# Designs tried in a protein design chat: VHH binders against g5egk6r2213to2383. Part 23

Target 1, 171 residues: g5egk6r2213to2383
Amino acid sequence: QRWFYKHFPMVWTGRLALKSTEAMINLHLINGSETFLNDVLGRQVTEENPRRDSVKILQRLRLDNGQVEHIYRILTNPEYACCLALSSVNNIENLKENDTNLKSHFIDYLINKKIAGISSLGEVETKFKSARVHVFAPGEIVNRYLSELATSLHDYLQNTDTRYLLIVFTN
Below, E stands for the ipSAE of ESMFold2; O stands for the ipSAE of ESMFold2 at other seeds; V2 stands for 0.75 times the mean of E and O plus 0.25 times the DockQ between their complexes.

## First folded at step 14 (VHH; framework vhh_7sr4_2)

Design p2 (at its last look DockQ between E and O 0.71; V2 from the best seeds 0.00; counts 0 for: pae O 2.1 > 2)
Fold by ESMFold2 at other seeds, look of step 14:
Structure p2 (fold): chain B 171 residues (1-171), chain A 123 residues (1-123)
Amino acid sequence: as target 1 above (171 residues)
Amino acid sequence: EVKLVESGGGLVQPGGSLRLSCAASGFYFSDYAMGWYRQTPGKQRDLVAAITSGGSTYYGDSVKGRFTISRDNTKNTVYLQMNSLKPEDTAVYYCAAVEITDSSGYEHLEDYWGQGTQVTVSS
């Protein structure tokens, strides 16, 4: 639908990596600070002002150990940037492969292990601020977040059966 | 990229002391448990000591009362103070970022190891 892109335009595209697997994703800011997100990732690709091209999952957060309120505070802090990550669509042939990679090696993996993915983005002086990144698959805490703070988006994702991750950038 | 760099190893007489350091980068150090392991040739790496993000410590039976693990979150550094050293403490000591139980719930996804530092007690 045209509704989604009207309300949540793409703010970054790049690679999400886990072990030896990558998927191309688009990020759409749904809550928090766009200025913080731009300081961390960059939206412009030039020789003088390059953007980051990837986010690599190197750590995990266990979701089965009673961290619900901590996680929810991460998701709702307006100084942070909470994004919806969708498969990057660049042609018909790549669409299916990238979508299956995103589902199998990221979404299903995180659900089956009962974890969130964690990445660390290092500071690059004059170019990028540092950030910690939390990568969540759909599930109870993400559903609570969307139902309370982005009800129309929640309905849209359910009605379209859209595959997604919720990716939060924190300081 | 996770990077762990050990230092402080060397040759020491029985009964002596050494202090090992491990400089860590590539992750938010204060959120994660850290450990020291040691290995002699032909054997598996043994846990020597571990410290949680909250500062709780655990020790292998053979080093209890002699070794002390600590951390400095402002320097992203883990230390191992080794006192009353014995010849059987001779090994390569590794700083480790592996799964260690921590109440924070934050853990390393895979095993990350430093290059190791040799400790030799006059044997």
Scores: ipSAE 0.417, ipTM 0.751, lowest interface PAE 1.6, mean pLDDT 85
Fold by ESMFold2, look of step 14:
Structure p2 (fold): chain B 171 residues (1-171), chain A 123 residues (1-123)
Amino acid sequence: as target 1 above (171 residues)
Amino acid sequence: EVKLVESGGGLVQPGGSLRLSCAASGFYFSDYAMGWYRQTPGKQRDLVAAITSGGSTYYGDSVKGRFTISRDNTKNTVYLQMNSLKPEDTAVYYCAAVEITDSSGYEHLEDYWGQGTQVTVSS
């Protein structure tokens, strides 16, 4: 756990939403452009410079429709930002509830439907750059990506049975 | 927030023409199918026309050959050209982002509707 946070410090905390369910998540940048990620999510330098607080899944991408090459191109583009998403809460009781929501309403849902979640983040003048967001559950494509680009993280996640999503911000 | 805004409705004589426009925002328009539906009070909304992300088109039987759906991905806009209008075409027309099968693999999770634009065909 200390190894993970030493190598992949948290870069954002916020809500992930799908239909009527929310889960609080932490993002950890694992590959891609930190500059782009900060442009999209915002920098909270002062109280008047807020960060985005949520990502809402409103669309889907079918994964059983021959999308493997397209998805892998999205995952590997160095101009994008690929993040690992883990459960986040303030205390232990909320952590258990949040973990359960993340597993059942996001991870299992996406796996069972064979889809990725899709969100669109709109541009806000000079504060936030726009982005399309792809939300992937663990699976063949994600495992391939991690084994090629983040081998130590891949081993860590497999050995610890950690619940996660892979969230990619693209332009 | 998915937002759809229709325009171009109005009063027209039988045999006339009208062009509807729908401006879309809140999603990456070019990857998704879009449609036009219409409704008279007390009835279900009926499919008028649909267009896929790749430009393939589909029409309801009563409008085939008279109406043409098209899209402009640079303007995030879908259009409905309505020719040879009949009194039976009188309805509120809705732009729709609905769960339509599309070869892109990108689909809406729910049905999203505009507020509608009235089309009245009367002599």
Scores: ipSAE 0.464, ipTM 0.769, lowest interface PAE 1.4, mean pLDDT 85
ESMFold2 (binder alone), look of step 14: mean pLDDT 78; pTM 0.772
ESMFold2, look of step 15: ipSAE 0.415; ipTM 0.750
ESMFold2 (binder alone), look of step 15: mean pLDDT 78; pTM 0.776
ESMFold2 at other seeds, look of step 15: ipSAE 0.240; ipTM 0.687

Design p3 (at its last look DockQ between E and O 0.84; V2 from the best seeds 0.00; counts 0 for: pae E 2.3 > 2)
Fold by ESMFold2, look of step 14:
Structure p3 (fold): chain B 171 residues (1-171), chain A 123 residues (1-123)
Amino acid sequence: as target 1 above (171 residues)
Amino acid sequence: EVKLVESGGGLVQPGGSLRLSCAASGFYFSDYAMGWYRQTPGKQRDLVAAITSGGSTKYGDSVKGRFTISRDNTKNTVYLQMNSLKPEDTAVYYCAAVEFTDSSGYEHLEDYWGQGTQVTVSS
């Protein structure tokens, strides 16, 4: 538990939305540009320096049509920001419901449909850079990526049965 | 928020020409298919033309050879050039971002429609 947070401190918290469902998540940068991620999501939460509070999935990318190389390029590009998304803890009761929503309405949904979720974040002058967002559930390509590029993280997630999404912000 | 704004409709005489435009925002336009549909009162919307992200086009049978769909990915805009207009082309024309692509695999989760622009072909 301490190992994970030492290596992958939380860099953003906010809402992930799909249709009428939301889940609070924490993002932990695992690969790529922290500067780019901060430019897209905002920095400190202040009146003069706000951050984005949500990411909404509005589009999808089918994963069952031979796109392995394309997806892997998205996951591994060092100019992008590849993040692990975990359920955000507010209190014990909210954690249970939030974790259940994350599993059933995001993770299971994406797996069953064999898709990645897609969002588009528009530029806001002087505050937020634009980005395309790919939201991946655990699966063959994500597991390969983690096992090859972040072996200790992969072992940690498997051993703790941790529910997660992999969220990549691209320019 | 996905936003589709049509323009270029109006009144035109039979045999005339008109060019519709649709400005799109709120998604990564260049990777997704776009379309034009039309509707007369009391009827279902009919496909007029669609264009994939890669530029492949599809047309309704009644407009083939007269209408041309095109897109400008640098301006996030899709166009419909309408030539040799007939009274039967009178309708409200809608720009759409629909579940439709065969080039990149990127699709909308939901269909998105503009508010429509009226085209009237009358003497």
Scores: ipSAE 0.245, ipTM 0.662, lowest interface PAE 2.3, mean pLDDT 84
Fold by ESMFold2 at other seeds, look of step 14:
Structure p3 (fold): chain B 171 residues (1-171), chain A 123 residues (1-123)
Amino acid sequence: as target 1 above (171 residues)
Amino acid sequence: EVKLVESGGGLVQPGGSLRLSCAASGFYFSDYAMGWYRQTPGKQRDLVAAITSGGSTKYGDSVKGRFTISRDNTKNTVYLQMNSLKPEDTAVYYCAAVEFTDSSGYEHLEDYWGQGTQVTVSS
């Protein structure tokens, strides 16, 4: 666990929402631009510069064979921000309930529907840059990405049986 | 939050024309299908026209040849050009982001609706 946080420190904590369900998550930047990510999520330098507190899934992307190249480009683009999302233990009185919500209402839902979750974060002048958000559950393309391009992380997640989402912020 | 705002409705004479506009926000507009529906009191909403992310169109039978749906992805706007209007076209017209299968693979997760704009064809 110490190895993971040393190499992939938490860069954001917030709520992931789908319909009326939410789960608290921590994001850890895996690949891409931290500058872009901070511009999208907001910098908390002063009380006047708040961070975004949530990402809400409002659309979906069907995950069929026709999307493989598209998804690969999303996952590997250095101008984007590819993050690992884990259940947050810092801000939740009910750790078990949060982990259950993340698993059943996000991870299992996306896997069973064979979709990625899609969100859109609007620009707010002087506060937030806009972004499109792709939320991927573990699956063939994500596993290939991790096994080929982030092998140590992939091994860690498998060895610890860690549940996760991959969340990518794009422009 | 998905927001859809219609404009361009009003009162028009039979045989006249109107152009409806729908400004969309809260999603990356160019990847998603959009539509127009209409409703008279006491009836369900009927499809008027739909347009896919790639520009393919579909029309309700009663409006084919008279109405044209189009989109401008740079303005996040969908349009409905209504020509040769008839009294039967009188309704509240709704811009819609509804679950359509789209070749892009990007789809709305739920049905999202504008507040509607009244079109009245009278005299």
Scores: ipSAE 0.537, ipTM 0.806, lowest interface PAE 1.0, mean pLDDT 87
ESMFold2 (binder alone), look of step 14: mean pLDDT 78; pTM 0.771

Design p4 (at its last look DockQ between E and O 0.30; V2 from the best seeds 0.00; counts 0 for: pae E 3.4 > 2)
Fold by ESMFold2, look of step 14:
Structure p4 (fold): chain B 171 residues (1-171), chain A 123 residues (1-123)
Amino acid sequence: as target 1 above (171 residues)
Amino acid sequence: EVKLVESGGGLVQPGGSLRLSCAASGFYFSDYAMGWYRQTPGKQRDLVAAITSGGSTKYGDSVKGRFTISRDNTKNTVYLQMNSLKPEDTAVYYCAAIEITDSSGYEHLEDYWGQGTQVTVSS
């Protein structure tokens, strides 16, 4: 809890969308470049420094056909950004619904289909860099990533039974 | 509930015309590319025409110049105007809401399909 937030500060909050549902999430940078992530998503919502408010999953990558292995090096590249996504709510009454949506419509969905969710974020000159976004539920690829690049976090997540997604921004 | 309902199929003579319509409900229509596919027994569905939400179109080689796809985002409807029909155009025509898959191996997340409408071109 206290340990997690000290080591992995929240760097973005917004909507994650899949089909007809959304969940509010906080992103916590766990590996890679905060500069790259800020260039892709924006720092804060202002007239001068706008930020994206959502990431929509529009495509998939099957995890059971070996295709993800071909891109693992790009997913781990320290020039890019890997984040842990946790539920974000603005009041206690919405917490249960948002947590349920995140679990049922994102985490369980991705696990049951054996896929990663994919988004493509387009470049906007002077405001946003482009990125391809990979959204993973807990599982083999995520365990490999965390065991190689964030071992203490991996232990923490297992010991606390935390619901999360791993979201990787690349170019 | 997602629903795609095709209409406008039927029997026509060679050289004739038909206009297919597909009424969509239960999803965010303007976020999807829409398409028409056709299938003859024992074969996979073939792309006939597709149109993005911005109006860009793509056609199968065998229908270029004869068929025109269009969409009306205010009515959540996609159309296929079919001119100069040939016996080879005989098939079940399906309306679909799909993403156009790129060549990187990333596939559209989900597609929606209608029940199909029969088009028969014969004397």
Scores: ipSAE 0.116, ipTM 0.531, lowest interface PAE 3.4, mean pLDDT 83
Fold by ESMFold2 at other seeds, look of step 14:
Structure p4 (fold): chain B 171 residues (1-171), chain A 123 residues (1-123)
Amino acid sequence: as target 1 above (171 residues)
Amino acid sequence: EVKLVESGGGLVQPGGSLRLSCAASGFYFSDYAMGWYRQTPGKQRDLVAAITSGGSTKYGDSVKGRFTISRDNTKNTVYLQMNSLKPEDTAVYYCAAIEITDSSGYEHLEDYWGQGTQVTVSS
């Protein structure tokens, strides 16, 4: 736990939404460009700095038909950003419900449907850059990504039973 | 929140033209296929025209050659140019962000619809 946060500090907190369900998440940048990520999501360093407060899944990409292979190069591009998403610790009032929602309505849902969740973040002029967002539950593509680009993290996650999503922001 | 707002409808004589516009917000417009559908009372919505994010188009048989769909990804807007209008084109026209199969493999989780704009072709 302490090893993880030492190597991958939290860089954003917000809501992940799918259909009628939300979960509060923390993002930890594990690969790619912090500059790109900050341009897309903003940073909360003071009360005056704007940030996006949510990512809403509106589309899907089927994982069982090989189409994700055609975009894998874009997902691994170091100019973009790949994050690990964990349940937010600062949602104290409903912490158990938040963790349950993340597991059942996001992780298990995506696994059972064999899909990635897709979000589009529109440009907000002068404040936020636009981005396409891929949300992956643990599985074959995530294992490949982590084994190629974040091997120590992959080992950590396998040994700790950590619930997570992999969230990739691209141009 | 996804929002689709149609405009440009109205009353026109047979043989006339109209241009419909649909302003979109609340999603990354360039990632979505967009379409125009029309509905007369008591019937389901029929496809008029659709356009992928890459610009590939599809038309309903009754409008092919007369209507042209286009999009401007910088303005988050889709257009329908309707020429040689006929009384049977009279309907409410709806803009939609729709699931149309393309080579990218991205599919909408839900379809999104505008409130519609009336087009009436009558003498």
Scores: ipSAE 0.190, ipTM 0.655, lowest interface PAE 2.5, mean pLDDT 84
ESMFold2 (binder alone), look of step 14: mean pLDDT 77; pTM 0.765

Design p5 (at its last look DockQ between E and O 0.11; V2 from the best seeds 0.00; counts 0 for: pae E 12.0 > 2, placed apart)
Fold by ESMFold2 at other seeds, look of step 14:
Structure p5 (fold): chain B 171 residues (1-171), chain A 123 residues (1-123)
Amino acid sequence: as target 1 above (171 residues)
Amino acid sequence: EVKLVESGGGLVQPGGSLRLSCAASGFYFSDYAMGWYRQTPGKQRDLVAAITSGGSTKYGDSVKGRFTISRDNTKNTVYLQMNSLKPEDTAVYYCAAVEITDSSGWEHLEDYWGQGTQVTVSS
């Protein structure tokens, strides 16, 4: 649907990595500060105004140890940037492999291990703000968040059987 | 990068008290469970106490009732209050950022360990 892109335009494309596996993703801002997100990720790919090209998962957060309210605060803070991450179609030659990697090595992995991924993006003076990054697969807490914040988006994702992650950038 | 720094160890008499501190930096402290482990020469490290991100605690049987783990998320610090110390408590104590194991068999991206602090209980 054209409705999705009207309400949630793409704000970044790049690589999501875990160990030796990567997947190309598009980010669509669904809640929070676009200005903060642009300060963290960069606006242009130039040497004066670079753009980050990847986010690497380096740490993990347990989701099954009583942290529901803490996790929900991460998702809902308006000073942060909560993004929907979808498989990128920008590379048609590798589309099937990219979809498989995203599903198997990121989405299913995080669900089966009951964890979120964590990354850190270091500050680069005058070019990038630093950020903490949380990567969430679909699940009870994420579904609650989407059903409460964006019922139409939640319905869209369910009806289209869309593979996704939520990626939250915090300060 | 990641840094865990223990302090507060030393020599005490049996029945004495010590308070260990662990200052953490280089990771999102509030997202992690934290633990204290101890090791004597020639033995494996044993869990002494652990505290979840939400504040739930677990203790080893030999220290329950004598030791208290706590955390201060505003200072990124974990504490171990050690009371009624016994000679068998003598060990190197390590602070760790770890995930508490459950029946589902957790995998870690990486466990984080400090350098250790010596606690010696001797009459």
Scores: ipSAE 0.000, ipTM 0.244, lowest interface PAE 11.9, mean pLDDT 80
Fold by ESMFold2, look of step 14:
Structure p5 (fold): chain B 171 residues (1-171), chain A 123 residues (1-123)
Amino acid sequence: as target 1 above (171 residues)
Amino acid sequence: EVKLVESGGGLVQPGGSLRLSCAASGFYFSDYAMGWYRQTPGKQRDLVAAITSGGSTKYGDSVKGRFTISRDNTKNTVYLQMNSLKPEDTAVYYCAAVEITDSSGWEHLEDYWGQGTQVTVSS
């Protein structure tokens, strides 16, 4: 919708990977430092200074073992970057396949396992700063985050029945 | 729904050979380590052989040199070639899938198991 893209323009497009499947996503910065995010993902789209093209989930974090409050304090730190991840689409047929992959292999997987996905992005001298990445499906932590820090966005996502992930970059 | 279906069990004479197959469905087979375990009544399941998604193998001491584990990711199938069979190899053999990769510190959240296939080595 026009309202969403006016307030949360796309900052990055790339692949999200888990195991042997991928989904194309767009990231939209919703809270935190744009400077930090751009330092992690790259500022230029050239052969000399290419942006990162993917984030691969390689680890898991259990969400059912009582660490929710600690994690929440990390996620709300304004020096980090909290992004909404949406399906990236080029046409109707790509939309259906990509949306299905995002739903079944990322969103439903994370919910059913009661986990967050974890990635570590290594520093590349002169190109990228390092970051730890948390990937959350909708649920208790995400609903709390959106209801407290981005109420209008939360309402928008509910009213449009939008599939999404919350992806948080920290150091 | 995840399914692991073993086949190829049966009765064989000592010194004979048998090839077990495990057909997998309902998950991304190439991301899982696969293994064969065996159990006799009253004992725990023992590791027979395991193979990672990258092809690294390990074997129980009693089967080294006689058994070979392999996988075909295009057919979602893992195999156990059993040669020089002995009466002590008699057991129910189970196929298992474990969510482990070499690229991460993944912890087991759950294992998937087949229903088992009987192997009997007897004259």
Scores: ipSAE 0.000, ipTM 0.132, lowest interface PAE 12.0, mean pLDDT 80
ESMFold2 (binder alone), look of step 14: mean pLDDT 77; pTM 0.769

Design p6 (at its last look DockQ between E and O 0.89; V2 from the best seeds 0.00; counts 0 for: unsure alone 63.8 < 65)
Fold by ESMFold2 at other seeds, look of step 16:
Structure p6 (fold): chain B 171 residues (1-171), chain A 123 residues (1-123)
Amino acid sequence: as target 1 above (171 residues)
Amino acid sequence: EVKLVESGGGLVQPGGSLRLSCAASGFYFSDYAMGWYRQTPGKQRDLVAAIYSGGSTKYGDSVKGRFTISRDNTKNTVYLQMNSLKPEDTAVYYCAAVEITDSSGYEHLEDYWGQGTQVTVSS
C-alpha cells in the first residue's frame, strides 16, 4: 500500500459516471505527462480555482476486432496520461454501494460488452485543457500493457485482487 | 454532454429543395456515425440517412436519389440536402447520434437526439 502510493501518486478524486450510475474513484498516474493531466483536470489550489469533478462515459470503443495496436499506442504515448482508477475509500458514507457500482456497472459492464468507455472533456479557457478519455476494464490488452511495462504494479494488483480501471487522457 | 441542434426546416412546395443542418458538440465528431431520422405524429422515427465516420452513407428507400447526407468534420456539422420534395416527406426531422456499428470502432453508447425541425411539403 505504502509502496503503491510512493510510486503512483494520487492525482485526482472524483465521480465516474455511466448511464444513471456513479462511482467515486481515485486516479493514480502510472505513465505519461503529469503536466498534461493537471492541465486537463485542473489543480485544486483554492475554492475559486476548482478541479473537474466528474468524467461521464457517453461513447464506447469496441474491443472485439483489431483494436490491439491502436489501444497499445494510446496506452504507451508519453504525451498522454495513463492512470489507474481505484475505488475511493475517502467516501466512507457510501463505501459498500460505491464498491458494488464500480464492479457491476463499470468493470463487469465493460468486460461483458467488450468495450472501452469513452468520454470527451471540453476546454474551459484559462482553466481546463480539452481531452478525450478512454476507460478500460482489466482484460487481455490491459494485462499485456501492465505485464510488459509496469510489472511490479501488475503483480501488486494481482496479489491483492484489487478492482481497477485503467483511464487514459489523450490530446 | 452530447448536444445536437437542427436548423433549416420550413414550408416548401412539391418538387422544391431544402437543406437541413445539425451542429454537434460534446464528442469527437469525426470518429462517430451520424444520422437523420423523421417522424410523423403517432408513428416511430424512421431512418432517412446515415453517414459513417469514414464518409460512407446509407439511405432509406423512399429518399434514395433525392436526398444527400454529408458532413463537415471541421465544423462538426451534418447536412441533409433534400431535393424533389414530395408531400409524403412532411415530418419532423431529427439529427441523431445513435447506436450504430461503425468501422472505426468508436460508437455512441446510447441514442442522442436533437430537438427536431419541421419540414412541410404542401401547396
Scores: ipSAE 0.534, ipTM 0.793, lowest interface PAE 1.0, mean pLDDT 86
Fold by ESMFold2, look of step 14:
Structure p6 (fold): chain B 171 residues (1-171), chain A 123 residues (1-123)
Amino acid sequence: as target 1 above (171 residues)
Amino acid sequence: EVKLVESGGGLVQPGGSLRLSCAASGFYFSDYAMGWYRQTPGKQRDLVAAIYSGGSTKYGDSVKGRFTISRDNTKNTVYLQMNSLKPEDTAVYYCAAVEITDSSGYEHLEDYWGQGTQVTVSS
């Protein structure tokens, strides 16, 4: 859809992984530093400067133990990069399976467990800056964040029943 | 990629001491609990000691008072000081990043293990 992509162009495509499951995702920068994000994910797809191709969830953050203020600070820090993650449109032959995996194994899993997914991206000299990655499913703090920061985006996601994750890259 | 590398194992006489080290990478070390487990052939891995992100510790009954777990967050390293060693302490010792509830709220999603280091207590 033209409105969404006009305001939030895709900045990265890759795999999101958790245990034995993968989903292809597109990231769209919502808030924060595009410079930081590009330093973390890489700027080119070449042998000299490849982009990272995946994010693997290996840890979790419990959301039922008073993490609201901590999470909100992560989401709003201008030095970080807060992204919306959507199912990848570029993989047409298995789009249905990819969308199902994203919903069942990432979104519903995180909601049911009341956790955020956590990844750590290691530095590679001259190629990638290191980052910690927080992966949030829709929920109270994410809804508050979107409704306060980007009301039109929040309305768009609700009106279109769009499946998403919010993925934040921090230093 | 979570990576745990143990070192410091070896042969020691009863009553002796040994210090194990575990270098950790692939996660933000200071937010997570870490542990040491041990295993003898044919048995399950048993908890030896755990250390939480805030520095509190927990010990298995058979090592309480003899072993001390510690961590250095600037070096991403966990240590196990083993004193008054007994032949019963002979085992492979594993550094562990396992599902341990931590007050920080940050926890490992799965059990991650090092390759282990052999400790042998013999005359």
Scores: ipSAE 0.567, ipTM 0.799, lowest interface PAE 0.9, mean pLDDT 87
ESMFold2 (binder alone), look of step 14: mean pLDDT 77; pTM 0.762
ESMFold2 at other seeds, look of step 14: ipSAE 0.515; ipTM 0.787
ESMFold2, look of step 15: ipSAE 0.475; ipTM 0.769
ESMFold2 (binder alone), look of step 15: mean pLDDT 76; pTM 0.757
ESMFold2 at other seeds, look of step 15: ipSAE 0.519; ipTM 0.787
ESMFold2, look of step 16: ipSAE 0.519; ipTM 0.783
ESMFold2 (binder alone), look of step 16: mean pLDDT 77; pTM 0.759

